# Designs tried in a protein design chat: VHH binders against C4-dicarboxylate transport sensor protein DctS (dctS). Part 22

Target 1, 216 residues: C4-dicarboxylate transport sensor protein DctS (dctS), of Rhodobacter capsulatus (Rhodopseudomonas capsulata) (p37739r437to652)
Amino acid sequence: TLAHELNQPLAAIASYAAGGLNLFDQPEPNLTMLRQAFEKMGAQARRAGLVIRRVQDFVKKRTPQLAALDLSEVLAEALSITAPVAREHRVKLASLIEGRIPGVQADRILIEQVLVNLIRNGVEAMAEGPRTGDDLTVRLARAGAAVTIEVMDRGPGISDAVAASLFDPFTSTKSEGMGMGLNICRSIVEMHHGSLSHGPRAGGGTVFTVTLPVPQ
Short names: E, the ipSAE of ESMFold2; O, the ipSAE of OpenDDE; V2, 0.75 times the mean of E and O plus 0.25 times the DockQ between their complexes.

## First folded at step 14 (VHH; framework vhh_7nfr_2)

Design v5 (from s4 with G54E D57E; at its last look DockQ between E and O 0.76; V2 from the best seeds 0.00; counts 0 for: pae E 6.3 > 2)
Fold by ESMFold2, look of step 14:
Structure v5 (fold): chain B 216 residues (1-216), chain A 120 residues (1-120)
Amino acid sequence: as target 1 above (216 residues)
Amino acid sequence: QVQLQESGGGLVQPGGSLRLSCAASGFDFSWYSMNWVRQAPGEGREWVSSISSEGGETYYADSVKGRFTIARDNVKNTLYLLMDSLKSDDTAVYYCAAGLYDESYEPHYWGQGTQVTVSS
């Protein structure tokens, strides 16, 4: 599994880091062994990166199974799936559905995956830094020829320095869940002829916006 | 072995232009966003500019916006900073860095720096 294939190189990195620190703290550190520990950590980091790249390439090659989809039902399921992690971090999940939302042509499984990942991303941002509130709200609305899904958190926001790395395969290297990153979410949305963007939330935090076309 | 090597620094008059480059080797350059960070004598590090891993998004500090242009070439594994309308306040050592930049955390890889001096 993906979890198993990533946990192995991560465990190896932790082991080599611990061993390297023990060597470093000796009165006369063996520099050859220290260098080997760093080299082995680097090799395992590259191995983990190759696993992630293979998943990214697999998603890129996948043909979505498009069907008429009720986004409000997919959102409800995504909120249900993410509720335990939100509760763990004392985040209040909410939804706001503005008006009648037309159906879209989409792969239910892939869009659910995007929503789950974006909601978890917002919950984790709120857990890791200063918050401007405890609410994460998902707004679903029609915007002309498109439907928008806005995932709005109250985390620290995204500085311009951080924004460039948002879609890197290895943003942050956090050990919680291996997850499909924001780069995969963007690829999925683009397969549906949509876009994934981000910006500040009014009153603090970040908004991630998925835009999907309404068929005609 | 991982290397980031900046070049293209030097002495330039105010209003002049300079192009910095950063050659990368020993890692998968196209996997990382890239950053320029500068440090003037006696000052802390100042983030200057960043570019996404595939080059589609660029970001600039307010102090350089409109004057500097970041670019990358993922075939040559090289990061660039085109610096126009240089001021004496731009005098600093310029570093390239791979991955997330935050004042509290070290990026994955750092260069050794190149000196830029703007003097009348």
Scores: ipSAE 0.071, ipTM 0.612, lowest interface PAE 6.3, mean pLDDT 83
Fold by OpenDDE, look of step 14:
Structure v5 (fold): chain B 216 residues (1-216), chain A 120 residues (1-120)
Amino acid sequence: as target 1 above (216 residues)
Amino acid sequence: QVQLQESGGGLVQPGGSLRLSCAASGFDFSWYSMNWVRQAPGEGREWVSSISSEGGETYYADSVKGRFTIARDNVKNTLYLLMDSLKSDDTAVYYCAAGLYDESYEPHYWGQGTQVTVSS
C-alpha cells in the first residue's frame, strides 16, 4: 500500500535520527557515524518524496472516472474505514448530513480516499495534541451550486505558521505517514473542479472543507 | 549542497522600508513553504511570515500584519520580505527557513540570517 511505502522510509528516518541522537549524546561522538546517519536520513526522505511524486503523477495522469456519486455513501464508507484508527485513539466519529444532498460527478475511489485521509489526519491531530473534545464530525451539506464536506476535528488547531506548509509534499499531519498527504488530497479535489480549504472549528479544532460542484 | 542565503538587511530609521531576499539552492524550492523568522538580541525566535509553496497563501504574525509582505519567485528560487513602516521592535536577525515551522518542529533548511536594525 502507498501508506506502507511511505511509512518505511519515514520509519527509517526516525530510526536514524534516534541513532544519531544517541551518538550525539556520547562523550566522544563519532562524527563519521553521525554523518552517515544524516546521509541515510536524507536518502530516505528523498525516497519518500519520490513515492509521493509518483502518487501525485498517478493522480494527475489518471482520468477521473466521473460518475454520479452519492456522497452519503462514500462518507459512510470512509467512516467505516477509519473507525479502527479512531477507536484506537478514543475518537468518536460522527456524521451530519444536512438536507438533500445532490449527486456530484466524481470519481468514487478518489473522493473516498480524500475523505479517509482527512479523517485520519483529524484523528491524528486529536491524538497528538490537546483536545477540545472527543468527536470528529463530518458534515455534508449543499452550498448553492456546490456540495461541501467538512471534516471537523477537536485537535489543537493549525497555526498560521504551520498553515503555509499543510500542502507541502513532505509535510505529513499524520503520524507515521499513513495515507496520502494533504497535497494529494488537494490535487484530487482540484481534479474534480473543487477546492480544499481549512479553518478553525468553533470551540477548538480544525475544519477541512472539500467543495465539489454540483452538475448543472 | 543546500543553501539559503539572506540579504537586504541593514540600518533604517523608524518608518523606513527594507526588502529582504533569500536565495535558495540545492533543493527543490517549489516543494517547500517558506518562512521568515526573526530573533532579537536576548530573545527567542519569533515567526514573522510564511508563504505556501505555490505562493497562493500568505500568513503573518500579528506584529507585522499590514506592514510586511512575503513573496516568492519559484523561477528564481528566491523568497522576499517587503518590510514597510519599520519599528524599533523590528530590529532582529531575520532568517529564511524552508518547510514546516512550529515551536516543536524545525524547518528543513535555515539560512544564516541578515541583520535588520531600526534606529533613529
Scores: ipSAE 0.676, ipTM 0.888, lowest interface PAE 0.6, mean pLDDT 88
ESMFold2 (binder alone), look of step 14: mean pLDDT 87; pTM 0.886

Design v6 (from s4 with D62K; at its last look DockQ between E and O 0.83; V2 from the best seeds 0.00; counts 0 for: pae E 8.1 > 2)
Fold by OpenDDE, look of step 14:
Structure v6 (fold): chain B 216 residues (1-216), chain A 120 residues (1-120)
Amino acid sequence: as target 1 above (216 residues)
Amino acid sequence: QVQLQESGGGLVQPGGSLRLSCAASGFDFSWYSMNWVRQAPGEGREWVSSISSGGGDTYYAKSVKGRFTIARDNVKNTLYLLMDSLKSDDTAVYYCAAGLYDESYEPHYWGQGTQVTVSS
């Protein structure tokens, strides 16, 4: 799995880092070994980058199989898929469907992957940082000629400084997800002529908003 | 070898302008968000501005918002900071940093910094 391919180099990096730290703590650190550890870390990071590139290339090259898609069904499936991880971190998943949601022309698999990834990211954010609540809520609504999917977490939020890096290929590779970073999510959404944005959630947390056009 | 080299710093009067540049080499510049961080004498590092890898999103500290403009040229592998309406409080060493900037961990790469001094 993509996740496995990414987790391997990341685990290696962590291992080398730990080893390096141990070397560093010795009375006479072996500088040669330290250098090697850092070199190996770099190599593994590059490998992870290549994996990400492959995924990106795959997404870019894949002609989306666009079909009429019921986003409510996709959302339900995404929530089902992420339910175990949410439970593990004591996050309550909720969904809100506001009004009648028109069908969109979209690739079901890709959109599902985006939602799963965003939900997982939100759960992890809530797990790692201070929480403002225990719920992650996904809201589906129509906004004019578009449909919006808002993934709303109760995590620590995203600082402006961090926000710039959200879609960097190396930033959002979280281990337990589908292995897709936010960058890939954005690419998928843009492939559907949509947009992916983020902002603060009222009361604390982050909202990731997927906007998809409604067929005219 | 990864290198970030800042330039464009100097002495300016209050109200003056400077343009900082950061030349990047040894890594895929287009893969990284870029940051400007400054450190005044006796103070800690302060985040100034960030720009996404593609340049589509820019962010500024409250203290510099409206005065500073961050930009990048991915073809030239260069990061820029246009600093207008400079104040004495802007005096610091300005660093270019590649990657995620978080107080808990450092970006992937740092430059050596360039000195900016605002004084009458």
Scores: ipSAE 0.620, ipTM 0.870, lowest interface PAE 0.7, mean pLDDT 88
Fold by ESMFold2, look of step 14:
Structure v6 (fold): chain B 216 residues (1-216), chain A 120 residues (1-120)
Amino acid sequence: as target 1 above (216 residues)
Amino acid sequence: QVQLQESGGGLVQPGGSLRLSCAASGFDFSWYSMNWVRQAPGEGREWVSSISSGGGDTYYAKSVKGRFTIARDNVKNTLYLLMDSLKSDDTAVYYCAAGLYDESYEPHYWGQGTQVTVSS
């Protein structure tokens, strides 16, 4: 399992850190052994990175199981899955489905995963930073030959410096730290011939926009 | 054994141009966004520009937007900064950095720096 493969290098890092602290606290620390502890930690951190890269390669090489999909039903399930975390952080989840939404060709499991991750990221941003409000709204609408799904939070927003790293596998957001992150969400959406973008929310916060094509 | 090696700094007149390079080795360059950060003598670090890991998204500090251009070559594992219309305020040591940067967060890897001096 992914958890097991990541727990191994993480456990090794913890062990080398504990040993390094013991060495550091000695009256005359053995600096050669302390250096070796840091080198071993670095090696295990790189090994953890390779495990994460394997997960990303798996997602990128996965063939989506495309079928006609009602995005309203997937959104309802994603909101249900994220409701407990939203309540814990006093975030009010809302949805707005504008008009008739045509079906799309998509892998239900993968798209649900994208929505859950985007909503969870928004809730966590609102929990950890300054807020401009307590509402996280998901808007589902048709835009010509495409359907858009906008996940709009009231967190602190994303500076230009942070935006460059947003899709890196090693960003420090909690979702990206556990494995699947925004780079994987973008890859999933692109496998569906769509796009994932972001921008500021009017009045404060961030909007993540998933765009999926409507079959011709 | 991670190495980020900056080069291309030097002395230039106001209004002049420079091209900085940063050669990367010892890690998977294409996994990381890359940053240019500068530090003038006696000052704190100032974020200058960033580029996404794939190279498709670029970002600039307000003080350099329109004058500086960031680029990367993921085949040669090299980051670039083209600096035009240089001002005396651009005098600093310029560092290449890999990974997330904001003023409260350290990047994963950090270079040795190259001096840029704009005078007279």
Scores: ipSAE 0.013, ipTM 0.537, lowest interface PAE 8.1, mean pLDDT 82
ESMFold2 (binder alone), look of step 14: mean pLDDT 88; pTM 0.896

## First folded at step 16 (VHH; framework vhh_7nfr_2)

Design w1 (from v4 with G54E; at its last look DockQ between E and O 0.56; V2 from the best seeds 0.00; counts 0 for: pae E 9.3 > 2)
Fold by OpenDDE, look of step 16:
Structure w1 (fold): chain B 216 residues (1-216), chain A 120 residues (1-120)
Amino acid sequence: as target 1 above (216 residues)
Amino acid sequence: QVQLQESGGGLVQPGGSLRLSCAASGFDFSWYSMNWVRQAPGEGREWVSSISSEGGDTYYADSVKGRFTIARDNVKNTLYLLMDSLKSDDTAVYYCAAGLYDESYEPRYWGQGTQVTVSS
């Protein structure tokens, strides 16, 4: 995830800083090593800057093109895209479409990215933690004047203590750095006048819920 | 330099109320979820409450639900904990912690803590 990519250089900076402080506290600080630590910090800061710019460019360059969107199609595509990673981790992907789903005004690419990211996050959660099952299920349904997309994993769940940080810009639970952070997902959804929430899945796991308004 | 400074602790009778504050500096406060954690004598650290970076989501330990309210002011870079209906079991040092978690889900920044004592 972009967040992970950003956290890496930041962590490195912190590490070099700690090392530098240790050097500084020595009776005879090695100035050469200290300089190197600062140089490395600078390099990592620049790297972090590049990551930020990439994120900004991604967000800025795409003025959301809102059009009538069939979410069932987007879901199918997202499942197709994530099928390989799911197989790799022995996760069975399932979809459930309940009733007739109205079209929404949305950016197809952005919504697809959100779904892909949420599905991948779910798969990774199932891969890294204890599982309560082998299925990741995506449920698409109409809820009044909105459509809900629920990405339901069978991972270890999310504690309340950690839940508050899920959408922090620089928080990532992903080790491999793939995908968009949850904060970006939320931003995209909010850009569509929707909401992104999470909660426990019955029987174990996590449900991420995307809610998008239906045009009146 | 990153700094978290708790205040507002003290001695209060059971059933009383306190308001804790945590002043943050040296980092972008608005980018981080914030947490209250407490440690009673002889006990481990216990999570109390968390609030999202934007303040839209709040979470509470079962032991404090309905009694404590977490809030934040991103303009003032301050975290709050409103503590009502205090009990003796609430006696602890209360710490403010920034919501930057590592892979172990440990907060990255911690304050020095403020003592809360609930006693008759």
Scores: ipSAE 0.574, ipTM 0.843, lowest interface PAE 0.8, mean pLDDT 88
Fold by ESMFold2, look of step 16:
Structure w1 (fold): chain B 216 residues (1-216), chain A 120 residues (1-120)
Amino acid sequence: as target 1 above (216 residues)
Amino acid sequence: QVQLQESGGGLVQPGGSLRLSCAASGFDFSWYSMNWVRQAPGEGREWVSSISSEGGDTYYADSVKGRFTIARDNVKNTLYLLMDSLKSDDTAVYYCAAGLYDESYEPRYWGQGTQVTVSS
C-alpha cells in the first residue's frame, strides 16, 4: 500500500510535467494552464513527502524485538551482504574486533539494516568522490558501558555545510553519496537507546559511530 | 506558492547585533535542513551557518563561529540567525536556503535576501 501511495503522486508528477512541456512547446503557450500544471506538480510532490514522513514515523514508533545479540555475527553478515557493491567499486571491506565484545540487547534485523546502510553509504562515498584509500573498515570495541561500531570510509569527508543535511529524508550530493537511510538508521539506533554520530577518520574519510549500551 | 522571505537586515555599527528571520511557506519546512548564505558586493556566495531539519545539529563557518547563532521554529516555519559582535566584514546580502548546499548541488529553495550593512 505504501508503494502504491508513493507511486500515485510520482505518476501524477510525470503526467503534469509531460502535459506542461506540451503546453510550453506551443507557439503561444497558455500561461494559466502552465501555471496550473506546475502547481499540481508541487502539490503531488508535497503528497509524496507526506507518505515518506509516514514511513519515517512508522520506523520511529516500531517497538524493537530485543534479544541478546552477538554484534560480531551481525557484522559478518552485513559485510557479506555489501561485498558485491564494494567489489564493484574496488573497495576493500575489513573488520577489526578489539577484545571481547559483550552481547547487547538488540533487534537483529534492525541492527543488520543499520550496518548494511552505513557500509553502503561509505562504499558509495568512496566511489563518487576523491578517496584517500581503498579500505572501508568496521571496528567493534567496548567503551565502558557501551559497545561502539565504527564504520570508517576513505571518502572525501563531510564538510560542516553538508553535515546539516546528512539526515534529511531527501539528499543528493556527489561529495556524500546518497544520504538516503541515514535518518532511518539514526532512528533505529535511538530506539535501541544508542546514538549515531559522525566525524573525521584519521588519514582521511569519515567515521560513522553507532553506540549501543551493554546490559548490566 | 513556494516562498522564503528574509527580514531583519539593516544598518548597524560595529559590535552591534541583528536578528534575521526567514519565513517559509508553500512547502514542508520541517523536511529540510536550512542554511544562511551571504554575498558581499563583488564576491561569491559564502556559506554562513546550517541547522538540521529537527534543529538538533548546528554548524557555523569559522568566520562567524561564536558570534552567530542559528535557530529554527518548525511550528512557525521560521529560520533565524542571531548575529552578535558584528564586523564590517559581515556586510553582505544574507539569504536563507532550504536543503543541501554544496558547489555540486544547489539548495532546493532560495530566499530573496536581506541586506546587512555594518559601518560606522
Scores: ipSAE 0.011, ipTM 0.492, lowest interface PAE 9.3, mean pLDDT 81
ESMFold2 (binder alone), look of step 16: mean pLDDT 89; pTM 0.902

Design w2 (from v4 with D102T; at its last look DockQ between E and O 0.01; V2 from the best seeds 0.00; counts 0 for: pae E 21.8 > 2, placed apart)
Fold by OpenDDE, look of step 16:
Structure w2 (fold): chain B 216 residues (1-216), chain A 120 residues (1-120)
Amino acid sequence: as target 1 above (216 residues)
Amino acid sequence: QVQLQESGGGLVQPGGSLRLSCAASGFDFSWYSMNWVRQAPGEGREWVSSISSGGGDTYYADSVKGRFTIARDNVKNTLYLLMDSLKSDDTAVYYCAAGLYTESYEPRYWGQGTQVTVSS
């Protein structure tokens, strides 16, 4: 996954930095080794940059093919795609469709990717931390002139201290982050003139809310 | 080279106000959430406030909620912290930090800090 590809060079940079610091702490620092560490850090940073560019290009170059989209179908597909990982982590996937959901003008592939990523992130959050339950629930509903998709996990939640960074580039708390980062999800949603937000789930966990406009 | 430079700190009386600034350079400021973290003498680092990359979301520690306001100007690459109704307990070195990714408040980039002293 792109996230994994990005996390690898970043982790390497951190490792080289740590190594470099250790070298500095020695009575006679090996300057050659220090130089090499910095060179390697630079190389990894460049690599990370390339990964980011690829992601950006992927998002930017893909002219969204906006068409009438049944979000219930996309949701079903996303749940199907994420079912194996959910099972692996003993997470029960559930969906709630409230009322009649109007069609939206959206790129099916991109929106599906967003949902898959959000669901996967939720499952991983439940796997890594204390759980308040075993269910990840996706709720689809109409909210006025918009449709909302809520991906609700039962993970440890998100503290206010880190909440602002959730959508930052390369922000993955997940070691195996196979998915597109939340920042890409936000970009995709915004490309559709929607919004991506997060909040606490009642009883514990996190709710990620995708809001997409309904064509007038 | 990435640089975060805090300013605006100083000595103020209880109940007073200060405005901190953080000038950022060397990275894409608009892509990162920004944070204020403070460290009082003999204490650990304490998260104060965060603002999303676009400035749409702001978060505050309970200790400063209602008194402090975080803001940013992505055109000027500057982070702000308006501190009102300052208390003695607000005395600390205030740091500007970019991208807090962990619960341990490990920033991607870290400033040198500015001293804020609240004393009568």
Scores: ipSAE 0.386, ipTM 0.740, lowest interface PAE 1.1, mean pLDDT 88
Fold by ESMFold2, look of step 16:
Structure w2 (fold): chain B 216 residues (1-216), chain A 120 residues (1-120)
Amino acid sequence: as target 1 above (216 residues)
Amino acid sequence: QVQLQESGGGLVQPGGSLRLSCAASGFDFSWYSMNWVRQAPGEGREWVSSISSGGGDTYYADSVKGRFTIARDNVKNTLYLLMDSLKSDDTAVYYCAAGLYTESYEPRYWGQGTQVTVSS
């Protein structure tokens, strides 16, 4: 999973950082070993970056491999992956699974990436603009012949001007860092015969809704 | 004695409106997420709408989104469902329910239901 592949270099970075601080606090710090700790942290950070870039390239080149998928499990993974960035910005992640959720035909890797990106976008919106609360909630529910996944933030909301261009390829082509644009997320969802939409959250914020068909 | 009592149902024409209420007593209403669930004759229960304990998060089934509005008043211990643009498919007994409603979790408290009938 993406969480697992990133966990290894992140755990290594944490380990080298702890060791480096221990060395730094010695009466006569061994500067050679301290330099090595920094070098190893840098190498692991580059390794994490490579993992992210490989996932992004894989997603862009991949034809969806549809299989029976439990969306509750994918949601749990996506929340695990985004928990560090949410913590960094003091955003409380929550999930709400409403009723019985049937399986869907989907590519686990692609849908996980969509959920990760939507959650990160919500966390960033709550970090950058005025915030009407600290909770970002993902709701999973059945709606007739479909399952809906709603990613609900408490950021400033989306202006009419931004809404008109929200999925514009130009908006996504200059992405900084390893984020994925909303246009790519919509393309992935449409390849699954679903839809990606947005609207206001009651009490402030934005809801992004992924709708996926249920086999009947 | 825990009690959830729905009211406000009735007979309406297509395109009409109704406002359902659910009066709660005997428990701490403000701690519970609240739900509206409906059941048509011969069918299973269908989740309609939910609202978080503080009222800040509202959720709707796609079949009712844009037509129904859920609200709660934690001072009066009352849950509401405003139903607009009613259709024949909305005919059902409507229940209020307190607690999380998921595949793994039944709400802890249920009302006895109120009948909504949409007939031309």
Scores: ipSAE 0.000, ipTM 0.089, lowest interface PAE 21.8, mean pLDDT 80
ESMFold2 (binder alone), look of step 16: mean pLDDT 90; pTM 0.910

Design w3 (from v4 with L100F; at its last look DockQ between E and O 0.01; V2 from the best seeds 0.00; counts 0 for: pae E 20.2 > 2, placed apart)
Fold by OpenDDE, look of step 16:
Structure w3 (fold): chain B 216 residues (1-216), chain A 120 residues (1-120)
Amino acid sequence: as target 1 above (216 residues)
Amino acid sequence: QVQLQESGGGLVQPGGSLRLSCAASGFDFSWYSMNWVRQAPGEGREWVSSISSGGGDTYYADSVKGRFTIARDNVKNTLYLLMDSLKSDDTAVYYCAAGFYDESYEPRYWGQGTQVTVSS
């Protein structure tokens, strides 16, 4: 969550501050280490600032309005929106709806944005790297008391190194700054009491999974 | 009133498994990262695991990595810790805590703890 992202740098600042204080209390304070501590605090403060700005931008965009939402409709719309970019990159969009999908309580616009962003990211991944196929498939299914939306690309996958920072607000995979970062997508999904995860796609590629709770 | 209530602790043999639960109430559970922290007799508090508010990120201490699994259900306002391959060194009171946990940052809310004893 955004809160978590903010707490991380703040905690780091606190840690460096504590370390710095400890250094100060030494009979012979290491000034080099003290300097480093302050530099690191500064860096983390800047990071926190960026997180706040992103939060502000997010908040400014829309107050979430939760309502009964048909995800199949949202998916159809998201696919329509992303169809041009998919064509541009010779990606075939496919959708699979398995079974009856219950309605969820969600903000239509925000969820649509998440899907659009994930689809676009997938298309871009397929465009930038080696492909294992030409299809990006979105799967909508019910999983117990939740609904899952899987955005499955045929791109080069996500390395462990990239995975570690995939949802980092400072990690932009998009050269052109287009769309919402994955961290924002996660925040939106989490705001809906869901989760956003990623994993490898069988045969190659990446699966981004949005899980949203079904109202009981 | 904010409440975190741990459960699921008990006596287990080495190699056994336990599942801890933490029931949260009185605050917006879904907005907080959640943590498991344990304290062994005579020792300080040791961070065990953390999970992001939405469950997308999980973190583990090296001592429990590969053996413990943290999870949460934001609909049920419940935090879980699946503990497999338990060792004697895992004996401790296990606390759930809401908020970011760091050496320099204390969680906002704490549970009362549940005792886990691993003994032959």
Scores: ipSAE 0.000, ipTM 0.225, lowest interface PAE 11.9, mean pLDDT 86
Fold by ESMFold2, look of step 16:
Structure w3 (fold): chain B 216 residues (1-216), chain A 120 residues (1-120)
Amino acid sequence: as target 1 above (216 residues)
Amino acid sequence: QVQLQESGGGLVQPGGSLRLSCAASGFDFSWYSMNWVRQAPGEGREWVSSISSGGGDTYYADSVKGRFTIARDNVKNTLYLLMDSLKSDDTAVYYCAAGFYDESYEPRYWGQGTQVTVSS
């Protein structure tokens, strides 16, 4: 499975890093073993990268099946899919649908994947760190010629260093998983001529915003 | 037609109690977190309390914590605020609002308000 394929190199990297630090802290560090530890970490990082590239290639090679899509229906399904995981971590899923939401031209399967990934990332962030509240809220609204979908969590937020490379697969492999899937989500949204952005949530947490164009 | 209708306000002596209700119609009430927000004469809006869509999490402003209780009934599409130990500072128009109330995000639907007056 992809989770298994990623967990193996990540666990190996953590092990070699711990071993390397122990060697470095010895009175007379064995430099040959230190070099080997770094080389093994590099090899495992490359293997994780190949797994990520395979997923990206699958998404990039999928032919989008664009059709008129009711985003409120897709949001309802994404909330249903993520409800068990949210309940397990004591996260309360909430939604806000503001006004009339026009249909968009989109691939239902791909957009559903984006929403599920963003909601799961928010749930995991709230489960793993300090929280400013227990509600993860998804807001669906029209903004002129576009529709916005905002996934707002109350987790610890994103540091400036992480934010600079948030969508790069290799940069995000060291996180506790909060960056997993975001480069894929951005690719999917861009295939729909939209954008995926992020920013701080007032009072703590993170907002991820998907913007999709409305047909004229 | 979306409608939020507050009721249960009135005149009460300090130390007294009131129970506010907000009846919702025209939208899927169970999908929204709900809020109570109050506005005293000549002042801005002040957040009072919020409750998650399922009712599992409740939040209170420090000024009302321990005295007010928010609740919801998703079968009857009704939001409640139980107010105990009322003080003159609680005098305001109380609004219910549907949607998350955060500094960056204003709720989508607002009621017309119900007046609460605490005066001896």
Scores: ipSAE 0.000, ipTM 0.096, lowest interface PAE 20.2, mean pLDDT 78
ESMFold2 (binder alone), look of step 16: mean pLDDT 88; pTM 0.892

